# Ledger of designs, part 7: VH-VL binders against o29789

Target 1, 134 residues: o29789
Amino acid sequence: MDEKTLAKMIEAVNKHMPEKTRSLAEMLKEKDPTIRAKDGNEYYIEKRELEFIAQHVDELDWPRFRIPVILEMNDIGGERVIYVRDKLHAEFIKRAFGFDRVLNGILTLYMYELPQIRRKLRTASQVIFRISLK
Short names: E, the ipSAE of ESMFold2; O, the ipSAE of OpenDDE; V2, 0.75 times the mean of E and O plus 0.25 times the DockQ between their complexes.

## First folded at step 1 (VH-VL)

Design r2 (framework fv_romlusevimab; at its last look DockQ between E and O 0.06; V2 from the best seeds 0.00; counts 0 for: pae E 11.8 > 2, off the site)
Fold by OpenDDE, look of step 2:
Structure r2 (fold): chain C 134 residues (1-134), chain A 118 residues (1-118), chain B 108 residues (1-108)
Amino acid sequence: as target 1 above (134 residues)
Amino acid sequence: QVQLVQSGSELKKPGASVKVSCKASGYTFTDYAMNWVRQAPGQGLEWMGWINTDTGNPTYAQGFTGRFVFSLDTSVSTASLQISSLKAEDTAVYYCARDYLWEGFDYWGQGTTVTVSS
Amino acid sequence: SYVLTQPPSVSVAPGKTARITCGGNNIGSKSVHWYQQKPGQAPVLVIYYDSDRPSGIPERFSGSNSGNTATLTISGVEAGDEADYYCQVWDSSSDHYVFGGGTKLTVL
C-alpha cells in the first residue's frame, strides 16, 4: 500500500477529529455517547469500546481518561510510526494490547500494529497527522 | 446511494485483450480505494489487487502482475481492469469492490464475466 | 503467504444456528471480514471488524474472532441464508488481502 493512500484514508478520519475530548467517566454514563467533531457533526462512540477501555483503566482514572484515544502519526527517519503521547492512553494500550515500545520517552507503534488497535477502538480512537492539524 | 456498475460480459479468443470498467457513483470516488477480485467458475474469491483512486497508483497481488493493468478515469469516476494476452484460465467473473482500509469491501460491482475460448 | 482455512461446507436445518469457521495463524490479531455470496450474485459484506454488522444485515448474523479461529454465526437460519460465505483479512506483512476458500452453507 502506498503512503498517500494510507494518508488519505487516515485523513478522512481526521475530518472527524473531535473539537473537544470527553472523559471516559462521563461517556460511560451515557446510553448513546457522542463526540462533536470539528466539522460540527456529532459522532457516536461505541459503548462496547468504552467498556473495553474501562476494563483496562483504573476506575480512579476514568475521569482523567480522555476520549478519543489519540494515535498520532509521525515520520521518523523516513519511517511512519504512531505516537501515543497521552500517558493514560499509553498505559491503556500497554495493558490492553501489550504494546510497550518506547522511543524517546513516547509509546511508539508501528504502522502494522495500528490495525489491532483500530479494530478494537474503531470509534473511540483517532489517528491524526499533527502537521496537518496545526 | 453508492453504486458500482461494471461493463457487460465479454467473450474473447486466447491472445486477445479485454477491458472491464467499473463506474462508481453516490460517493466521492477518490476517497476510497478500488479493489479487483476474480472468481473462476465454481471457485472462490481471489484478490487481484487495488488501485489508489486519488493517485492512480496500482498494487497487484502476487500472480496478477504483467498482463493485468488497473487504470482510472477520475473524470467519470471509473476504474478499469485490462487483461492482455488472454488465456483460457482467465475465464472468470471479475468484480470491482470499494474499500475503506480495514473495514472490508462494503460495496461491490455486479461482476463482469470474461470468457476466453478458442 | 497468509492462509485462511474454511470448511468446504456446512449444513443446518431451518431455525437452527450455523457456525462457519475461519482458521488462520493468530487470526485473532487481525480484523476479519465476512462476505455472503448467493448464486449468480456479487458478494455482500455481512460482518466486518470481526463482529461489526453493516446496516441492513440482520442481527441473526454475528461474528467472533480469537486465537486462531474466527467464526461467523447465523442464528435462526432461513432458507435465504443458503449461500457461500467467505472470510477475509488484510495481511500487513505482505500487504495483501486474503480470502478464505469459502464455505457453502446448505439449509436442509
Scores: ipSAE 0.006, ipTM 0.631, lowest interface PAE 9.4, mean pLDDT 89
Fold by ESMFold2-Fast, scan of step 1:
Structure r2 (fold): chain C 134 residues (1-134), chain A 118 residues (1-118), chain B 108 residues (1-108)
Amino acid sequence: as target 1 above (134 residues)
Amino acid sequence: QVQLVQSGSELKKPGASVKVSCKASGYTFTDYAMNWVRQAPGQGLEWMGWINTDTGNPTYAQGFTGRFVFSLDTSVSTASLQISSLKAEDTAVYYCARDYLWEGFDYWGQGTTVTVSS
Amino acid sequence: SYVLTQPPSVSVAPGKTARITCGGNNIGSKSVHWYQQKPGQAPVLVIYYDSDRPSGIPERFSGSNSGNTATLTISGVEAGDEADYYCQVWDSSSDHYVFGGGTKLTVL
């Protein structure tokens, strides 16, 4: 698959994320927001960290294949999920909010691996984690 | 094993209503979107729309607003298509098909023939 | 609305290679899925995301997609491959899946 096709695929997925995730606006109104992983575990995220991400998503320099997939600034649009290769990536995202380079690294892995990740969501041999901004 | 089993064929008069069901098994129903596809006699496949199995929210293609309603009964892992005020042009085989994040329709129901005739 | 164009029919001799095309404006920027439909049966996904093969689909089925044309290639064609073949894309600009008109493959 070429880079342009991958970018189009990411755009389609990003636009039509499962509606059971909460929008950023709704999460910011909650006392104790969480990130839900595919294994069913919930990871607490501090509200101030969520606010930091919201403020800085648009400031990051995103090549087409590194499109931000984790936040939506309007609650009218679709809701967002993040797909990660394992539980450690979910916990890393939770802890790494102060470093745009680190967050970009994780998102770059998702962008490059998105076709593989979507395929592997249907296999038992590799655990893929879906993070939902609940 | 993953299966989508649809209800049996229907013969209806113009103006009647019909409900086609699609019962899923072998997977977690709410992890996959359900699409509806129509095929008129001797014609190609036509996408009608999809329903989010987690939220129940339907999305219809332009030609399938108004008389067509997608619904769910998650307690029995079943998606349904209702067509009201049936017309002869609704005569077709109707398929349900599951989808995950735009990966294509990997499993299809066997199809339900709806014949609208006087 | 986005339109996918397929030839209505393709004929091929047994053991030879069939090529079924799917034309669309800048289709190389989209992901193409391919379905096989035999008479009286539901469609079967044979290729997804341009060139990936579902479990159970023989290696003689392959796909490609570049520029304005996607192609489904079936090598070593068998009588059992006679079917209608449909290409499909998700058109993000309209938020619609779009099917091609279908190609009837005959094995003579």
Scores: ipSAE 0.006, ipTM 0.528, lowest interface PAE 14.6, mean pLDDT 70
Fold by ESMFold2, look of step 2:
Structure r2 (fold): chain C 134 residues (1-134), chain A 118 residues (1-118), chain B 108 residues (1-108)
Amino acid sequence: as target 1 above (134 residues)
Amino acid sequence: QVQLVQSGSELKKPGASVKVSCKASGYTFTDYAMNWVRQAPGQGLEWMGWINTDTGNPTYAQGFTGRFVFSLDTSVSTASLQISSLKAEDTAVYYCARDYLWEGFDYWGQGTTVTVSS
Amino acid sequence: SYVLTQPPSVSVAPGKTARITCGGNNIGSKSVHWYQQKPGQAPVLVIYYDSDRPSGIPERFSGSNSGNTATLTISGVEAGDEADYYCQVWDSSSDHYVFGGGTKLTVL
């Protein structure tokens, strides 16, 4: 087994990805906030989830905290690891859930930690998939 | 292999129009936004905006909301920049560059030089 | 609008370490990308998310970002590293990308 390993970003599950993100500050002001996905449809974000995020993000950062929180699932050689690459997202997850494996601004999560996050952020987080070749 | 191939250099007179094309290959075109970047001679990089390749909805940076139009032909994986009413100040190299989730512009076209002179 | 400030030029001897700074108000809370542009060529992404290297970029290239300063570090500088270097962030308040003014690295 002598394959060249290439870091390659390949297809996320992209039709549900946001066309553009929206700020936490903007969405907190709305009764029924939504995110427009790449498929052109709008998806509701539960207000209680935004409020949960707001409790763990400094108010001065609300205008630049983008929704949804991106949870990047990587399949590297048959193992799955989750990266939270946005700095504000990573710090939020650290504060809200107590995970502290932040290296170079990226929070690394184990798969078994994902359900705890998804239960709190069913609509305000988005799982995407990336695959790397070995 | 990911590749962005732009159309050839253009020499134009003031008041004319130009269309710069950017043909993508080696990846799913609609998964990545397409950005346009301008670089005037001897100057730095200037972000002009981007287009959502799935919906065709453009976003223009300040200063690029009038004479500059981004468009797509997704059937041939091509993004285009049209500049109308060309001015001498539009003389620059124009780049397309792909982008995913703010991860930086990992692939760029080779650049298209547009020269506007009397 | 958000402003990124870079020194116009940096000179370094072959084999030494070059450090190129990118200043911005609270830039440490943003993700910084770095591009290398050689004369007559398109830019090439050399660092993204402050410190990650794309495939094919030598480990001599590294990045850091804290407080008001992000830094691109090139160790063991070679003549082939002569280029203009640009930092970039996404500014969520304007929904714009912002480039720094660029730094010309000269290897002498």
Scores: ipSAE 0.009, ipTM 0.539, lowest interface PAE 11.8, mean pLDDT 84
ESMFold2 (binder alone), look of step 2: mean pLDDT 95; pTM 0.963

Design r3 (framework fv_romlusevimab)
Fold by ESMFold2-Fast, scan of step 1:
Structure r3 (fold): chain C 134 residues (1-134), chain A 119 residues (1-119), chain B 108 residues (1-108)
Amino acid sequence: as target 1 above (134 residues)
Amino acid sequence: QVQLVQSGSELKKPGASVKVSCKASGYTFTDYYMNWVRQAPGQGLEWMGWINTYTGEPTYAQGFTGRFVFSLDTSVSTASLQISSLKAEDTAVYYCARESLWDSYFDYWGQGTTVTVSS
Amino acid sequence: SYVLTQPPSVSVAPGKTARITCGGNNIGSKSVHWYQQKPGQAPVLVIYDDSDRPSGIPERFSGSNSGNTATLTISGVEAGDEADYYCQVWDSSSDHVVFGGGTKLTVL
């Protein structure tokens, strides 16, 4: 996509999300980090697991991943969901939230999301970008 | 040890119904999707669809709706395929296959159930 | 509908290297899995996620995937490798599993 279209999409996303997005780096500073799944439940995540994810981020093949953003409506789970289906859309998410924030949030959710949610997306390469409400 | 054991061969007349079962053991049944794949005589593998073993929700490939029904009995870790109004073109070996946790590949397969439809 | 194309047959001499291709539009952006099927038997997973081997599969089996072609490579081919080989992907746009048409490997 062109840069003007990308800028408009970034503005639209930021209008709804900026204050509630968490990164892996921010979670690593927390005493009791949690993540919110699509069912609205919060899951405790161990720091050792976050460190493991961070160590292995380079092993993921980004061109094969889709990055959904979870959308919240009426206390349904604190979520906003947008499917990002190709590399250009991944760049949209990357620029909207910053690459480290997008990557860290996505990987944290990926490892601890319920099997039903991962399977609903049909593949381990379907990674969900998180907006977490504590 | 993970195993998928399918029911025995079936010989049916056109218009009849058949139920093929697939009993899982060696793992938590509801943690893995179950897929169905068929293979007509001398032909390749044809994906039919999958069933979410936790929710019971099926997804069918185009061409496998209506007469084909995926079902579960979680109390005995069994997935089943029901085919109604059998036709000669349904003659095939039917496989159940467990979908991996991380990607959509099949790490374990049943031995196959031959369904022959003839008059 | 997404389509995977395999050659119907490949012949190889014992001890040589067999290469079985799987063609698909931008298949390099997908994860490709490979199955071996011997006569009268269920398929067996031999490669997953383009190049990974399940426990128990010999190292002479390897895979690659780039551009529009994925390849299953079997080095030092043995008579026991004679089988049909199928490639497989999950197509996200249709939410469908897609199999290639299969390749019969003959060891002469």
Scores: ipSAE 0.000, ipTM 0.539, lowest interface PAE 13.8, mean pLDDT 71

Design r4 (framework fv_romlusevimab)
Fold by ESMFold2-Fast, scan of step 1:
Structure r4 (fold): chain C 134 residues (1-134), chain A 120 residues (1-120), chain B 108 residues (1-108)
Amino acid sequence: as target 1 above (134 residues)
Amino acid sequence: QVQLVQSGSELKKPGASVKVSCKASGYTFTSYAMNWVRQAPGQGLEWMGWINTYTGEPTYAQGFTGRFVFSLDTSVSTASLQISSLKAEDTAVYYCARDLYDFWEGFDYWGQGTTVTVSS
Amino acid sequence: SYVLTQPPSVSVAPGKTARITCGGNNIGSYSVHWYQQKPGQAPVLVIYYDSDRPSGIPERFSGSNSGNTATLTISGVEAGDEADYYCQVWDSSSDHYVFGGGTKLTVL
């Protein structure tokens, strides 16, 4: 669960993203759910899946671990927003993707196609967070 | 190709210990979690917990703490369940079952089961 | 803790359709898996992730999950389908897998 290793894996995933950034409001207009977490709260990405996403990125040392993507859904001003529940994971993801990945206060994370995610999403694999700084 | 082969049946006295083994073959052992499931005679399936085959970290369901220990020997692709201070209520068939770490797809392969009988 | 409720038994005539239910509060938000267990045998995964079939499972088996009820449907029931059937979910609130109590399907 090394911070540097997590950052490297996120960078590898980010290099294979097929889509430009979108706002949460824009994606919520779709009929298909853009985010599917098991029981609505939590998603894990395994080393094997990240190796598949990264394809031919040979320079990365991939220790086996989970990347917890913990989602909490709240209704704010009639708009549903998704939050990263864990502050440490939110900080890692924010630093890895930078500010050009944030639209209207929402971090948009696009992932290379994962078979499991693809089964639940009808569009390109996407995970949306609203990053709480407190 | 994928197989989980468990150790043979055990007959034990109350207070004894037993170790059930589950040998995996046909896949990369450390790429999948291993779960343990119990089934008492005439009863349903009861989840006991799982072990991370890469890290060796076990997670136990409520009711299976203390006397129950999950362990691994990765050199021989084997997961083990040890039950100490056996009680009559531990009489059951014990199954190991393979699971994907992200908990999406259920238990796709199961061992054949090990019957543990505790009697005086 | 989260509880899954199944009827203890369901009877169906050969060639007809059997429906086995799995009740749970807001179970439609969970991913439901179904297992078939024949006497003296280990369980076999027949449906995963609500409605997907593993390789080798006949198309007669299908699943659905919405609201408070998940359903395993077996069309054109055959004698060989007689077994106990269990539903299962991962309950994130307790970080536990939960099994239903099981349903004995009798083909008469």
Scores: ipSAE 0.000, ipTM 0.522, lowest interface PAE 14.7, mean pLDDT 68

Design r5 (framework fv_romlusevimab)
Fold by ESMFold2-Fast, scan of step 1:
Structure r5 (fold): chain C 134 residues (1-134), chain A 120 residues (1-120), chain B 108 residues (1-108)
Amino acid sequence: as target 1 above (134 residues)
Amino acid sequence: QVQLVQSGSELKKPGASVKVSCKASGYTFTDYAMNWVRQAPGQGLEWMGWINTNTGNPTYAQGFTGRFVFSLDTSVSTASLQISSLKAEDTAVYYCARDEWFGELYFDYWGQGTTVTVSS
Amino acid sequence: SYVLTQPPSVSVAPGKTARITCGGNNIGSKSVHWYQQKPGQAPVLVIYYDSDRPSGIPERFSGSNSGNTATLTISGVEAGDEADYYCQVWDSSSDHVVFGGGTKLTVL
């Protein structure tokens, strides 16, 4: 993407996003954008994923849509489970980050140690983590 | 079973136009972006750009704006490449290739290729 | 624009190990993907994310990526491995896919 197109996308996103939430517009300005998880660690977000959301900003109810809030993380049966606040945050995470399915409110998300975890999930038969809507 | 099936070869005169199609099956069409890659005779692979299968918005690589148009017909899971005002230098095999929306961009499935020959 | 450099050809004896390099500025910070193309056929993904192998690709194929050089390694080379091999990265700053020029592997 050229620099002027990126600037226009950042401006459009900025008008819709809450100040206190780490904004998509701020992430788009960074060379290697990250998201801060509840464990205090930062995880990389692929730039293409952020650009996908920015290209679809007009399709979302941005006044109610915010950067995902991770409520907790647990290891269950060898899988990491991430609990998010509500369905809108789950849909945002599903669109923002790599995922493979949504079943009964449980989402698979490639957040931990990207790109290594995403890589393993694509080739392995097992799921390493899920997002629960609780 | 994922498949990308392209239209047959084309022989055209300079100044004509051509439309190459790529029909996807075995997956949800809108879950993956569609890319176009060109290969001139005896040469390497050249990325032309991609089209957003959710919005229909194309992004063209440097050198492929103007005469080249990417389009979709989502009702039949088909992506198309149209080349107008054909020139001899457009002679190549054109491939469609899918990539997932998230993470690094790489092509896990390719169409079989469509040969476009432009000669007088 | 970002540029990937491959040797135009590599020759190897049957049963030996072939190494095909892909040079790029700080390429170790990017993910490298490799494609095999046989005459008259579409490319086939053989390695993605530097070293991962798609289902159906023999274990003889492996990859590495560090510093300024990525390498595709094919051990126990067979006649059927003769093909053109292309490395590829995605340059996020330009949202541009970059292919190397290709390497023709000949099994002598």
Scores: ipSAE 0.000, ipTM 0.528, lowest interface PAE 14.7, mean pLDDT 71

Design r6 (framework fv_romlusevimab)
Fold by ESMFold2-Fast, scan of step 1:
Structure r6 (fold): chain C 134 residues (1-134), chain A 121 residues (1-121), chain B 108 residues (1-108)
Amino acid sequence: as target 1 above (134 residues)
Amino acid sequence: QVQLVQSGSELKKPGASVKVSCKASGYTFTSYAMNWVRQAPGQGLEWMGWINTNTGNPTYAQGFTGRFVFSLDTSVSTASLQISSLKAEDTAVYYCAREGYDLWSGEFDYWGQGTTVTVSS
Amino acid sequence: SYVLTQPPSVSVAPGKTARITCGGNNIGSKSVHWYQQKPGQAPVLVIYYDSDRPSGIPERFSGSNSGNTATLTISGVEAGDEADYYCQVWDSSSDHYVFGGGTKLTVL
């Protein structure tokens, strides 16, 4: 993807993404964990899905890993879409909520969890996953 | 168990150079970014920038370009800050701080004890 | 450049609740971290990501963040809580961490 197209995608995500998250460690302590979407609805998350994430982020500072609390949901072309920055969040949301996944951006940025790459993702949301609600 | 230990205080003349070191232990050095923070006497905390401990690439805040250099020696898990052409306004306590790991923003979870740099004629 | 505004000082009686604010444009959309600094010591993280507590920080420390104001709340204040408190955010528009000016908490 060329740099100008990526910049436009980053601007779109920054405009719409709430950047609010919840601690994975804290949610794993709850009986019935939920995420509150921007539409005001709460979405139930099975504990098994949180455990799936925990397995895939064990090498990180696990207590600091966070799940989006407020999700931006949009209807685009008849599909509900959520934008997320990270591959693990995209996989989690797809499995937990039945969304189909469309990958936008540079996949290699998620294969290398270097501080510089993750800093760029946090700062500018340079990698975006479009998930269609089915 | 995580520790950041900084080098001792320095008293320098204007125009000299100084190198402050920050030795990390108790974790995988290259897995976490290292930040530098300055605090002038009686003043608040001021972020100077960070260095990617995996690639060695530094990023400087606007006011800290030119005379300030962040570097690493990964063989001894040490990050360093060098200040050239010292000025009186560089008098401050300099802290290194480890950044946490997250999607949106990392907190500074462990700090060095600070290194006092005093510049006087 | 993004600016965080803190009151320069807050006074509270022992055993009462202290409230330290951190003002910033739309700060509720950002993640706020709080640090405690005692004289001659390095800062210590006391709250991260708006409201989470690191291991070893007492439950009487709590945080909130909405709209244009983030707040650090210290209940049952003790003399040992006297310190400077700093809020911090990552400003994505400038690619910079920003600290508030600090608040000196005095326990009277």
Scores: ipSAE 0.000, ipTM 0.555, lowest interface PAE 12.4, mean pLDDT 72

Design r7 (framework fv_romlusevimab)
Fold by ESMFold2-Fast, scan of step 1:
Structure r7 (fold): chain C 134 residues (1-134), chain A 121 residues (1-121), chain B 108 residues (1-108)
Amino acid sequence: as target 1 above (134 residues)
Amino acid sequence: QVQLVQSGSELKKPGASVKVSCKASGYTFTDYYMNWVRQAPGQGLEWMGWINTNTGNPTYAQGFTGRFVFSLDTSVSTASLQISSLKAEDTAVYYCARDSYDYLWGSFDYWGQGTTVTVSS
Amino acid sequence: SYVLTQPPSVSVAPGKTARITCGGNNIGSYSVHWYQQKPGQAPVLVIYYDSDRPSGIPERFSGSNSGNTATLTISGVEAGDEADYYCQVWDSSSDHVVFGGGTKLTVL
């Protein structure tokens, strides 16, 4: 991976990251959950999708036609969950943050990724990725 | 039986506006994004943007901001494209196309039949 | 502004193999999709995710993607395969779908 490719992947993540990070538990308490993106617009998150993710967050087998990935970033002293509204491929996030080297952060991607056929996966109106930092 | 049916051909004068519709059937409308693709006479396929059918939020490609508006009427499973202040350069066939939320994402598995918009005086 | 380059035309005799290329910088890291378009008709997806075929597309159609070139291969070409063919990717850096310029396949 060269510096330009890595910069593009990081830019893609930053472009689609919400202005404020919100936990899944916090969003599940709202009737019409939203996130405010860096462009200043608010995006509605389908509550049914959040409920589905919460129900299956630790499940070994995900629905065959839809394989969601939860994005959680661990900061010093805490953990953050990032929700991406736009069509962002899991493969780019995985490569940008080295998911292949982080067992806990890549468990869902590792188990459900099929390199020859299903290299790039996403679900519904949003993509949720899990990134475990040092 | 997935089907996308578009509205009929339009002949307009410069400065007018046009609304092209795309009615979906045979699947859950809000489970798939809807894309718009333009093809000028004798030219290739040009992606205009997509609309999130669950949230109603559009994303426009370069060159399709301002005069072009993507909208939805989820009660009748219909996506629409409105073009205002029509110019001769807008003469083209306009397609709607579905993409999936899984391993088919980014590929367009079903297309509307196309709507020809002709702008002439 | 990612760009996909296709030859404008390819000619092939019936029963032979046609190869249509799609060039792009590091295109092997992208997922490439291919469409067939006949005059007056909407495009039809013939290959998705580099090499997979939708239901109803004959085994004669295959795809590959590595390095800087993706290729659509049509073996045992039939007159009915005459059409324009387009490659397509999604570019995450711009969040845009990009189509190649198209290749006209002529069966002699």
Scores: ipSAE 0.005, ipTM 0.533, lowest interface PAE 12.6, mean pLDDT 70

Design r8 (framework fv_romlusevimab)
Fold by ESMFold2-Fast, scan of step 1:
Structure r8 (fold): chain C 134 residues (1-134), chain A 122 residues (1-122), chain B 108 residues (1-108)
Amino acid sequence: as target 1 above (134 residues)
Amino acid sequence: QVQLVQSGSELKKPGASVKVSCKASGYTFTSYAMNWVRQAPGQGLEWMGWINTYTGEPTYAQGFTGRFVFSLDTSVSTASLQISSLKAEDTAVYYCARESYDILSGEYFDYWGQGTTVTVSS
Amino acid sequence: SYVLTQPPSVSVAPGKTARITCGGNNIGSKSVHWYQQKPGQAPVLVIYYDSDRPSGIPERFSGSNSGNTATLTISGVEAGDEADYYCQVWDSSSDHVVFGGGTKLTVL
């Protein structure tokens, strides 16, 4: 990735995402981002998946990044709860965004074929970055 | 066997309206998005938009937002396209096309209706 | 609006290899799908995701996609391959499906 592209991605993340997601912007600066979990293990995060989360409304092809995340929103104390289909992606989202409830939430099986999910996620994808304040 | 069967050809005058239907069979209708594509005589394929068969929500491509309406009747597994205030430039073959299921990618059309010819002439 | 560019026509002798190109800005970052359309018939999917073949499509059909050009390759061309060929992508930024202008393949 060139420096100009990386700078634009970080700026987009900071400008259009809640303050809670700024840790994602810092991770985008790393060559080989990893996260350290409560269990003491380090987990590798694919940079392309991180970039997709930051920019999926901005030119990235959905299928290439393989993140089957569905956002279902409920008004629970004024917060929106994110449900994900894949437990590994739930762990990634919790660590990247600091949202503890993702790991304690329900992993939801998506009900749409991928094209319909893709469009539902585009509509809701801007709010996937609006995670509840910890 | 998956099939998409469209209604017959239509000959209309300018200003009339037309409704093209697309009846699906051989699969769970609400599990696949349905797209509409048109082709004017001697021209290429032009994507018009799609409808979410589970929610009923339509999405229109630029240029198809005013006179064009996508709808569903899920009880009979049928998607429909209505064109109002027909113009000569609406003369085309209209296709319905199913968006394929692929766990990581369903942005291509695996099954197409046979096409409905709509001719608008005075 | 994203645009795909195809040559209007390609001619090839029977048994030879035809190559049909699809040009687009950074198209290698997108997934390209290809359709065959014979006169009076609906399009038929022949390649999806750059290079995958649907069940029932002969191995003579193959695809590639890199940089600014995707290519549909038909080896050992037969008379029955004569048709119009369309490339297609989904442009994520606009949530629009985009088709190329089509290429008429003539087998002489």
Scores: ipSAE 0.000, ipTM 0.529, lowest interface PAE 13.4, mean pLDDT 71

